# VH-VL binders against Rho GTPase-activating protein 6 (ARHGAP6): the designs that were tried, part 13

Target 1, 202 residues: Rho GTPase-activating protein 6 (ARHGAP6), of Homo sapiens (Human) (o43182r401to602)
Amino acid sequence: LSLNPIYRQVPRLVDSCCQHLEKHGLQTVGIFRVGSSKKRVRQLREEFDRGIDVSLEEEHSVHDVAALLKEFLRDMPDPLLTRELYTAFINTLLLEPEEQLGTLQLLIYLLPPCNCDTLHRLLQFLSIVARHADDNISKDGQEVTGNKMTSLNLATIFGPNLLHKQKSSDKEFSVQSSARAEESTAIIAVVQKMIENYEALF
Below, E stands for the ipSAE of ESMFold2; O stands for the ipSAE of OpenDDE; V2 stands for 0.75 times the mean of E and O plus 0.25 times the DockQ between their complexes.

## First folded at step 6 (VH-VL; framework fv_guselkumab)

Design e4 (from t7 with heavy chain S56D, light chain S95D; at its last look DockQ between E and O 0.39; V2 from the best seeds 0.00; counts 0 for: pae E 2.6 > 2)
Fold by OpenDDE, look of step 6:
Structure e4 (fold): chain C 202 residues (1-202), chain A 122 residues (1-122), chain B 111 residues (1-111)
Amino acid sequence: as target 1 above (202 residues)
Amino acid sequence: EVQLVQSGAEVKKPGESLKISCKGSGYSFTNYWIGWVRQMPGKGLEWMGIIYPGDDYTRYSPSFQGQVTISADKSISTAYLQWSSLKASDTAMYYCARTPYDEYSSYWFDYWGQGTLVTVSS
Amino acid sequence: QSVLTQPPSVSGAPGQRVTISCTGSSSNIGAGYDVHWYQQLPGTAPKLLIYGNSNRPSGVPDRFSGSKSGTSASLAITGLQSEDEADYYCQSYDDSLSAYVFGGGTKLTVL
C-alpha cells in the first residue's frame, strides 16, 4: 500500500535533509562518511528543534546536512524500527529468501504510522543514493563519478541507528563482544535488504 | 586493552613492492576506522588515508591517492598499507592509528601502533 | 607546508606554563572542526593528548589543557616537567581538502 504523500507524517528535518541531498548530494563521493562541522550541524539541529522554518539551500554543505540526518535518526528516543520489533526484524534473516520480503512488509506495517512514513521516505532516499554509487556514463556520453555509497555501505552507516536494542553510552571505549558483532552484521543485512527492496515493501 | 601492533621494519630497494600490516586487538575491529600516518625522518605527521574494516570503505589524502593502497582483513583484524613500487622518498616511519566510529565530525586518532620503519635505498 | 601552523619550538623551565599555538583557517578550525593534540616523545609513536578541543583521555594529567577560538587552537601545559619534553602536533579536518590535517609540530624543550 502506497502511502498518500498528503498524509505522510515525515518529520520536517528528515524530509528537508533528503530533499537537499537528493538535489545536491548524489554525486558526492563518500557522502555520510565525510567529515562535517559539528558547530554548523548543531546550529541546524537547534533551529529545527526550535521549530524554525529552516530552508536547506545550495549554500548548505551536503556533509553537514548528511550529518544532521544521521544524528537525528540516531538520537531518536526509540529507534525508527522500534525496540519492540527488533528481534522480529533480525529473525527475518532466518526465513527463506522468498518469505523475507513479505515478512519485512508485515513488520513495517506494524510500525507506528510516523515511523512507517519516515522509513519509507528514508529508504527511498537511500535507494536513490545507492543507485548513484558506481561510476557511470551519462546519456550524453560523459563520465559521471559515483558516490561510492552502496546499499551495503549505507546499511552499515544507518543500520545500527535504525535497528538496535540498547545503545551503549560509551560507544567509543566499549569492547564489543563477538555477539554484538554478529548482531551488527544482522542489522546491516536487514537494512541493506530494505534499501534494495524498498519499492516492494511499500 | 586496545592495541595496534604493526609489522617489523623493512629495508627495500627502489622499485620493490611492499605491504606492511597493523593488527588490532582489544576492541571490535570492524567498528572503528584505521588510519595510516607517515612521518618522514625528522619531519611531521602526514595523514595518508583511512579505512573502515567493516565494509572496506577507504579514503585517501589527495597527496597519497594512487600512491599507496590501504586494505583490511577483518577476519584477522588486520589493516594493510602497500606500495607497488617503492621510491627512495618513501623512506619514513609509518603509523597506523584507530579512529573511533562516531558522527564523522571529530576525527581523532585515539590509539596508535608502534610504527613501521621503511627504508628504501639503492 | 602544513595546513595548520605551529611554532617550530617552545621552551620553558620546570614548573612554568607554556602554550603551543595551532593556527588554522576558515576551512578547518574556523569552519568548526575540532582540534586534537598529540604528544610524541622522542623515539616513540604519537599519543593522543587532547581530543575535541579540550577533552583529556584517561591517563593524561590535568596540567594539559586545550582550547579553541576562531581559527586557532592552543595547548597549555602547566607545571612543566622534564618528561614533557616532546614534539606536539595539532590535528583537525579541512573541508576544502577533504582530509585530516596535522600541524607542523612543535618541539618543546624543558630547560
Scores: ipSAE 0.432, ipTM 0.797, lowest interface PAE 1.5, mean pLDDT 91
Fold by ESMFold2, look of step 6:
Structure e4 (fold): chain C 202 residues (1-202), chain A 122 residues (1-122), chain B 111 residues (1-111)
Amino acid sequence: as target 1 above (202 residues)
Amino acid sequence: EVQLVQSGAEVKKPGESLKISCKGSGYSFTNYWIGWVRQMPGKGLEWMGIIYPGDDYTRYSPSFQGQVTISADKSISTAYLQWSSLKASDTAMYYCARTPYDEYSSYWFDYWGQGTLVTVSS
Amino acid sequence: QSVLTQPPSVSGAPGQRVTISCTGSSSNIGAGYDVHWYQQLPGTAPKLLIYGNSNRPSGVPDRFSGSKSGTSASLAITGLQSEDEADYYCQSYDDSLSAYVFGGGTKLTVL
């Protein structure tokens, strides 16, 4: 795991994946929802684990990079939002609506510094992806196809990997099972709110 | 036992609407994708689109975008394929198929419905 | 005119080995997307035969195998039997179309 300098503690893998996807993947229909080769993703992950200066190039598939980012977050020993704060994050949904964002902001501040910085980078990126979900017309009049990935879609994918009481029984991506495929409505709702309101949280 | 049971054959005239169904049983309906595949008489398989009932994410083949609507009602474990105005060229067998999620692989269809024959003629 | 090209037909004698090709391009198989294979017996729905290039689901005999290289994939059937007579389809994903694509299908005849 590589960390950025003292100004920002974001793992190089996370920052590199986000940069690549911001440059090449914002118009990719179904980004994070199209699979890739387990072999290619594992090879790329191993290159990051071995190399300090791995750069993602244009020849790297957007879907491979998306899978790499998801794998990294899923396989963290402690979830990005931490097991310690699990109940606190979930309980924000029980608060009056006007108190929920302020409480989320406080909980984010309580995260370890590297977790907070990484979450900031990730939410910035996911917010950008969600803003490109719909078809659009660019400033020069050309049609731009949206990626079709709403904040709800992204929270459904990322939520269980960012906030859970138990980690995967295996470090690698694995065959889908009932336990791992089970969705948590509360977890998804919290992460969706964070994606939709990330600027207010930081 | 995993089953996908589709609604029965349909005989329609051009211009009529139609909604066919695919009911899943024996598994967690909201945790698997449902895809729709067309097979015109004597022809091969064509992917039409998919839906994830858990969050209603839906994606269409460009060939079918705007031509059909894919939807699901998770309360009754049922996916739908719908036309607002049928054409004679819509005459085909339509399959629903379950797609397990695997972020390393493209979607593949592990269980298929029996098919719904749609005939559109005057 | 399919994005994934399969031979329209192949044939073999009982006991022989047959391969069915699935040729794509840099926007699909060549972009690294996996290939899946389906068997469709006459009058029935398709059945999954191979997924993720080379994996066999439960109940598929080991005489069926899949591989992928470059922009192409192959389904191999060894020990050919009369029950193998069917249509076979490959499937992958295409970046240019933003769509899942099937090959045109291959009719296997056992002589």
Scores: ipSAE 0.449, ipTM 0.749, lowest interface PAE 2.6, mean pLDDT 86
ESMFold2 (binder alone), look of step 6: mean pLDDT 92; pTM 0.944

Design e5 (from t7 with light chain S95D S98Y; at its last look DockQ between E and O 0.61; V2 from the best seeds 0.00; counts 0 for: pae E 3.3 > 2)
Fold by ESMFold2, look of step 6:
Structure e5 (fold): chain C 202 residues (1-202), chain A 122 residues (1-122), chain B 111 residues (1-111)
Amino acid sequence: as target 1 above (202 residues)
Amino acid sequence: EVQLVQSGAEVKKPGESLKISCKGSGYSFTNYWIGWVRQMPGKGLEWMGIIYPGDSYTRYSPSFQGQVTISADKSISTAYLQWSSLKASDTAMYYCARTPYDEYSSYWFDYWGQGTLVTVSS
Amino acid sequence: QSVLTQPPSVSGAPGQRVTISCTGSSSNIGAGYDVHWYQQLPGTAPKLLIYGNSNRPSGVPDRFSGSKSGTSASLAITGLQSEDEADYYCQSYDDSLYAYVFGGGTKLTVL
């Protein structure tokens, strides 16, 4: 029996991207913040859309795979955390700090099963990335450069794609007003808390 | 009106420190990248690095990594470029420019500061 | 030397058409990254002229146009005017350097 059973309702694209990035990307400085090829990412997405069991190999750039994961989450018809629960997620920030985690856990369990499983896989992955953010000294005394992607950095990137009132196009999302900035701050705070408290939530 | 206003010209000696600024106004400062671009006298444009003020994530061109520090203070909508010890070869015009976020790194610099001339001579 | 290659200079008479090339490689333009163009008038900061290969921001005249093919891009200027005399830079992203890259610049002289 494996630790990654086929029984989970996680899209193959999400699980494949997370596996590849866990294997090859944890020491990559600026993962999710470094450029990718629009052409290569489009080709990879088309392969997954055709239902081919795409094998992500060492030649696939970690930055292209990172961009593919972001694109998938952005392009979901309903955000992963759902429009229905948007206000509930944001309002957890108004609760007493000691109540916030328990309420987040409840909201996560209210998600459709596939959304909950996908969120679980994603937060597991993001918590691992955040654990590798800082420089460290290996057991052998060698310095290991961290990836520099803190839980705040990851929440800044993933938050707006996981929780929003209206799915935006690439261009609309990149152009922000003061109202969108305030919305993004709350969303980022919620997602940051979920990344930082991953194990307590599941 | 989107504006990037940079600090004034500087005349320095080798070995001195310097911190120049770029203040953004007319937009949500924390939601756009700020890049720094060097133009040496009579030369072209060189990207030095970029910062996302919303979370302070910073990335440097390989040519400038370890040579300068890029930072931001989002409470006053200001980005900074800093040297700990200037060299004569740092004499150049320095521009800040903003760009929106893009997953594909097809970023364009849509608004530019007026430039800060830094002169380093003995 | 720059990652994107531009001719050092081009010239044309008023009313004529000129083109400025921007030649890259498989790690930048050839990898599918967009090309952007900037105009730098004498003594001024650069100004965005073309973005996303061929789009003009508001206020840029229709006589400026951009295109991309293979590993190269081109800026075309028709109906040349004396005010077009400037330096022109292309810009893209290079995934082997993980960096924004500019062309070396092209000085346009209006004869």
Scores: ipSAE 0.401, ipTM 0.742, lowest interface PAE 3.3, mean pLDDT 86
Fold by OpenDDE, look of step 6:
Structure e5 (fold): chain C 202 residues (1-202), chain A 122 residues (1-122), chain B 111 residues (1-111)
Amino acid sequence: as target 1 above (202 residues)
Amino acid sequence: EVQLVQSGAEVKKPGESLKISCKGSGYSFTNYWIGWVRQMPGKGLEWMGIIYPGDSYTRYSPSFQGQVTISADKSISTAYLQWSSLKASDTAMYYCARTPYDEYSSYWFDYWGQGTLVTVSS
Amino acid sequence: QSVLTQPPSVSGAPGQRVTISCTGSSSNIGAGYDVHWYQQLPGTAPKLLIYGNSNRPSGVPDRFSGSKSGTSASLAITGLQSEDEADYYCQSYDDSLYAYVFGGGTKLTVL
């Protein structure tokens, strides 16, 4: 029973970014991996932060909007999947494959309502992006270029921002220990699983 | 200490294939981009492409798209640049460089390899 | 032709101040992308000199400074020393090309 929360508490920024990118960004090769203007992104962020009714239109760069979305998620005081549930999410990988989705679903329900709604919207969006990763032939026989952003690629980009224990202080490019590398792999795996199975999770 | 060590100088003939390497050490190889930069004799720097070793996602300069292949083996912290068929015009110094991950296009190259000189002559 | 335009050469006497310009367009520097600078000593690989318009990496003397305004950037070297003789390159990103771009390079001669 997908408890469709009557009131989806998705931040306006997240919803606006997802809508814009769904409309304009799905065919963009390397979306989320292509650089954007720091200046423009900052301006957009400030507008949203001030509560300005920002309408993201076609004139807005998909790369800027993509960067804005990533930045927002990264800058959350508590990661979207929360620090409290970090270990639980990671440990889902230790379960049998048949048990993993059920457990993930339970953990998602333990999230604050706003986080849950935001996650749902985000995963839905990312799944759509991933579906457009490969080159395809349109119904009219035209070749459509894929964006090359697979679920794995997207998980690699978003995973560390969604699920982490400590905000790596930007400054210390510390030699990530082998342990950190393993954690990164696990984070990516969990988020990838969620992207690929978002319909079953909600 | 962060280091990028490139393979040795190459002397080739036109039509031959070549693969040169760049090995990173002193940092997490999978968390930084590796870029390749060409410098023809007496000329400036030219960006060729960039690869993220973590998932091998690669971007090419339009000028080098289809001309070269960039790859990486994260298991040995090594990036590669390869040609299927060399031309005399490929004679140049080739540098690999580490690029810190940034969500913005403000990528820069903070550590450079020593360069690999490729000479293509008949 | 380089997307970013630099003077081919600049010169100065020891102790003097020299500036190297990097002129872009609305699709790169003017679009808000950062400018980075590299020093290449003769016969060596490039070295990062300035990143993010004005930041110095560790080990780079404070004699080197970067700035950006409008569609242009500038590298300033104060107290010019003989060891500063090198090629200098600016680098940014161009929206229209979807590529990282270098300037043509500037040869600095210390007289």
Scores: ipSAE 0.447, ipTM 0.800, lowest interface PAE 1.3, mean pLDDT 91
ESMFold2 (binder alone), look of step 6: mean pLDDT 92; pTM 0.942

Design e6 (from t7 with heavy chain S105G, light chain S95D; at its last look DockQ between E and O 0.38; V2 from the best seeds 0.00; counts 0 for: pae E 4.0 > 2)
Fold by OpenDDE, look of step 6:
Structure e6 (fold): chain C 202 residues (1-202), chain A 122 residues (1-122), chain B 111 residues (1-111)
Amino acid sequence: as target 1 above (202 residues)
Amino acid sequence: EVQLVQSGAEVKKPGESLKISCKGSGYSFTNYWIGWVRQMPGKGLEWMGIIYPGDSYTRYSPSFQGQVTISADKSISTAYLQWSSLKASDTAMYYCARTPYDEYGSYWFDYWGQGTLVTVSS
Amino acid sequence: QSVLTQPPSVSGAPGQRVTISCTGSSSNIGAGYDVHWYQQLPGTAPKLLIYGNSNRPSGVPDRFSGSKSGTSASLAITGLQSEDEADYYCQSYDDSLSAYVFGGGTKLTVL
């Protein structure tokens, strides 16, 4: 899927958050798992919602920005991967491994253009974050601390918000029935696969 | 019913190692954080750290970083708190608690273990 | 020296209304972090009383209520009962410490 960068219909909020986090958040241990200020996040959200030209700068907390991104995706009226395609995405796991990516590509193609573009941007970003999960040695021989956010961790965090059938209000984290747990596992697996193979999917 | 059952009281000497346990039941152990809280005799509650049993991701209070190790065995739904070398000042009640959170990373403790009393004396 | 300040003790007669304050700063409650409350009966483990500033878990009577404003939070207990005699702790998160923090605790005595 050749997404024309010129016509990328990525929400400004998503793009801004990803850019900010790519610049400032890649070495943050536990990014997306650390607490943020509800007040600050709310303020940012309101500004974006009002169409204000918000520039996320270094002074903005990576944790607030991370929370903002998660919140936005969660609050979408229809999940990013859409309710319509929910079952199809989940069923990809039942396919042979060799068929899974091709089917995922097809499903992604069936997404609304805006959703597709947004998904591409998000998966690209999450892939970058995942690549910085482990401790590494820089070219200069310096130890670089990993953020400890693997593709699995990221899928765990983002998956339920990207792919679900139920309205977010029903997503009480506390009442995970066994059925919900299984569903969650499948969701996480699908999203993890997409993060790991985003380059092949687009 | 959600339950956290902690290991029994411990009496130790300074310099000894110790590992106490917290076993969860009645819920999906891998889907909730477990927190550890210290309460010294006659004192208030102190957050020590939290662990996500699903992947063993752990966060410590700066005050307890390097002082204790928090771990979990998800196969037996058990979290652990351990010391390599106990001090007299480690004498306290230690609680584990299931730790739900919201999208903003607000963590609270909704179900508590009964506590493990650790006494360190020469 | 708790980051969150509570009165060391409060008292009330049965049937009365009592309030327990939790005073923070711009780095915790004032920063927009939620406040949670716990009840600890003598010789027992703490119990969640209020989460997310004002939410009651199942089993907690409606005579317990929480609120938050500015840099402070408050736990209100109406219709005070003898069984309410306990220690109460507020809990939040502090940016400056990068830690979840408890108040110093308040001993409630029912007269």
Scores: ipSAE 0.331, ipTM 0.773, lowest interface PAE 1.6, mean pLDDT 91
Fold by ESMFold2, look of step 6:
Structure e6 (fold): chain C 202 residues (1-202), chain A 122 residues (1-122), chain B 111 residues (1-111)
Amino acid sequence: as target 1 above (202 residues)
Amino acid sequence: EVQLVQSGAEVKKPGESLKISCKGSGYSFTNYWIGWVRQMPGKGLEWMGIIYPGDSYTRYSPSFQGQVTISADKSISTAYLQWSSLKASDTAMYYCARTPYDEYGSYWFDYWGQGTLVTVSS
Amino acid sequence: QSVLTQPPSVSGAPGQRVTISCTGSSSNIGAGYDVHWYQQLPGTAPKLLIYGNSNRPSGVPDRFSGSKSGTSASLAITGLQSEDEADYYCQSYDDSLSAYVFGGGTKLTVL
């Protein structure tokens, strides 16, 4: 009985951050790899959490907005891709290359509807960022500096935030370095494939 | 115990190539940035660029873009700074430094190498 | 290219307090980027002294403190000692340069 015109289940924070970064951040060298004010990011997060009509405008630093998006994804009680599907996502790398994309599509279908919609929005955004990584020339002949954030770079940043099992304790960190390296590589590869094949997945 | 150990001093002629190294130990090398900082004789510190060895992502100061190459070999926990053709103006002390970064703050260099003196003269 | 301006030198007597300023602009400190401070003793590599505007790493005495306001930051040193004689650098990030930047450095002389 809802007359709400919005039918997508994307958290307002995620959609707002993506919109702001699409408008202001696509030419920012090293977007997602430059730090920001923890105080300002926390204030923005609190405003979104309170349901205040937060409008991200030109005065909001792209680096603060980038940090806010990363913080939100990291702090989710269950990762966006879910702990339940962790092994399934990782195991797609064991399939023949021609099967991997189709299997990813099926796994995405198994996500809760809000997770699926949020992933859709996020991958759309990340694919746009990756397409602006390289330098190019505009139609009027001017140099346009790329953001230098390839799909691999983005997957390196976002992979662990989207797909992880229970985090290791600090005591086990160094002794499990080789095992964590293998885990990180697999997570990064899966998310990189999602970014690179965004339109085919949805 | 975190350590950054740099290669030894170099005396070179203009036009020669050079690759200096920075070996990290006592921490997870691929999970921290390595930055390079130049200090010209009698001058202050200049950020040259930075690398994340985990995925080889690099950023350069505009002043050094195209002038040097920053790279890393994570299998031996080593970062590199290299020139294809040295100039006399490259004479300086070069430091590598580790950058722990939190996603809310900014980059700061918590551990520094001992420096590599590069002298370029005819 | 020192977009962060520091006084070239400061001095103080043992036991006194000195401050070292780091003046930036709206594209760096004024944009909300943190300021970090380094001490470089003669003939040695720089050492981290203050990070995140005001935090001291382990082993740095509490007589070193940092603050930031507006487009400027300040390093304060109380109870000056002869071993504090060094060069001090501030560091931040600049949006317009897309680069990490150091201040020009301040030579501290303990009289």
Scores: ipSAE 0.297, ipTM 0.695, lowest interface PAE 4.0, mean pLDDT 85
ESMFold2 (binder alone), look of step 6: mean pLDDT 92; pTM 0.944

## First folded at step 7 (VH-VL; framework fv_guselkumab)

Design s1 (from t7 with heavy chain T99H)
Fold by ESMFold2-Fast, scan of step 7:
Structure s1 (fold): chain C 202 residues (1-202), chain A 122 residues (1-122), chain B 111 residues (1-111)
Amino acid sequence: as target 1 above (202 residues)
Amino acid sequence: EVQLVQSGAEVKKPGESLKISCKGSGYSFTNYWIGWVRQMPGKGLEWMGIIYPGDSYTRYSPSFQGQVTISADKSISTAYLQWSSLKASDTAMYYCARHPYDEYSSYWFDYWGQGTLVTVSS
Amino acid sequence: QSVLTQPPSVSGAPGQRVTISCTGSSSNIGAGYDVHWYQQLPGTAPKLLIYGNSNRPSGVPDRFSGSKSGTSASLAITGLQSEDEADYYCQSYDSSLSAYVFGGGTKLTVL
């Protein structure tokens, strides 16, 4: 059996990070917001970039793995949702509510196959994170702390990293992130809708 | 020019409620974290918590979780720190400070408010 | 005790070099989290002096410098001046506490 290298589906880094965070990070307060070490994230990123078979295990910090995923998406040469479809994605907000999800499905279908598969994997993961945002009581009566990351919180973090009009030159992360967030209010709304309606989109 | 302007000094009795403010200007308020830092008389700095005004996400120091509420109003570029019931041990200078949005836990306080002195005595 | 340990005081004469240490552990500085430094003049709010271990904000003289090694960081002040009399705080992040942490502060006295 041979795999076609031209049509790869999901980057190893993305799937590895999502798997790790699904196992170890769903109850982690501050996931994607605080707790990561730039030094450790850089080291992990370099290992993936060199094609090392990285196994993300329990001892790897949830916060570092979360930051690694976020950084990877931010640094894509063309955003995951693509510059070409920027206007089309934000314009779904102008449609009648009953037409919005159908149009989002069509736009997702128009993405390159690897972008579509990667978005599918990411949205599946983010929807799981959002479902664990609130505190709950387990079957045995033990109270379990939620991660406090709603679909809006996740869209605020990931939205600017998934879609922006054009990529500026390399700058400090904080400057780049604030500029993208300011530009991307509509994209945050679109990404929130994708997270909340993930099952209807694929 | 970036500045953070805090509300004036407060003198309160134990059990009273209080809400102090921090107004940002000269920058996009929703794109920067606002943190709160306590300094008890003659003591050092203690981080209390942060808020990202863009989505109202809050994160508290374990020592202050449940003791205070941090909130923000985007429409007037103002962050708040609130107590439902003050204690004498809450007597301190309270600073707000701006943090750049960052991918990592490398938040530094780049601009600080002038401080709000809160005195709680019977 | 603070999670980040600073000497409570340090002193020097005008023109001398002083160094203020900030000692952490494997859960903070030793884990690779950056160290930032703040200067607090009497009766004023703290001011950012050094960020990201060694970077100076605009307007901070180059006689202030930061460094980091292992589980510790240092602030060096050369050409000490009377207006440098202040409290100095280091700050980092601690993963075991899930919190931003300050050192206990160091009072610098210019003799």
Scores: ipSAE 0.400, ipTM 0.772, lowest interface PAE 3.5, mean pLDDT 87

Design s21 (from t7 with heavy chain D102S S105E)
Fold by ESMFold2-Fast, scan of step 7:
Structure s21 (fold): chain C 202 residues (1-202), chain A 122 residues (1-122), chain B 111 residues (1-111)
Amino acid sequence: as target 1 above (202 residues)
Amino acid sequence: EVQLVQSGAEVKKPGESLKISCKGSGYSFTNYWIGWVRQMPGKGLEWMGIIYPGDSYTRYSPSFQGQVTISADKSISTAYLQWSSLKASDTAMYYCARTPYSEYESYWFDYWGQGTLVTVSS
Amino acid sequence: QSVLTQPPSVSGAPGQRVTISCTGSSSNIGAGYDVHWYQQLPGTAPKLLIYGNSNRPSGVPDRFSGSKSGTSASLAITGLQSEDEADYYCQSYDSSLSAYVFGGGTKLTVL
């Protein structure tokens, strides 16, 4: 009956997706960039939206779960990092390198508690994904292919979904396109820094 | 206003290397995928691969993985398709095309380059 | 071999209606991936005609329409004109191949 997100902490959809992808998706090449049907994602999203107790199991496609997480973050009425703090977050790039992380930590502290907890959970997950980007050698000596998703790749995908002024219009103008490109570059840099320095921020 | 301009026709011998280009203008180059599509003489369209210039993330069709290299240079809004060693079977028209970013595998090619004809013969 | 099957040719007279089919499977159209259509006039690059199953880009006349049912999609062209003579390609995504796939193409001849 009570729909207060603060008492729920991290949204169940976000935590469920992160858990599933940590268990089944860390070696999936191109995770977040390959293979998901809009129809299947919408069906799964509707189950969560109806308040159904959804259990994401092994048979659920990694690509469908990854797309569900991206769609949820994109569709938030106020972005996870909030429109209120938009200018403050991008302006951290104007600071001396030594001051950037401390300022980011302060801005994160200023987020609503549920946004802070959700960001914490998400950045922890994304840092784990980035650690599995490169190929490695398994315990039995066979080469294991990494997921190929670096912190830059993940920041490029998630950045615009975590921080934006307003949803883009249906039509794109050259002037608006240029402004969006500059803003995307800044937020991507901020989010990449957050992923790479996750432990220092929390 | 949006335009993709490709490099001119090439005539090469088997074993030679080649790099063709696709220059975007009139839009934010780093915010759209660039795909490469092959059309052999008298045949249909084949997707080869796609690159997101903003972070140089590249994805290849399984049929073309290891056969070509796709890259991009953001500073000049140009994408590239490259062969280390051409074969006669590489003779084809090569198109670049822009794809809007999507959260789903529902990408479509909204603007196309004029094509680069590559002829490989001895 | 094409993953999406199109008839190799179709023909009609000016003013008539023609349809071009695009037959897929459970790993592409049947899995819910959208179908897009391209027109290629002789000697030119392809041009986007329909995206997202049924949407028309700016500048494409309403004589062109797309539809999708089950594992198949169709492009309908009404009021055929001589300028419509071209090759038409459908395109979707195939999850089993992890690749974007094109149909084999259909040559439309206007009498």
Scores: ipSAE 0.359, ipTM 0.759, lowest interface PAE 3.4, mean pLDDT 86

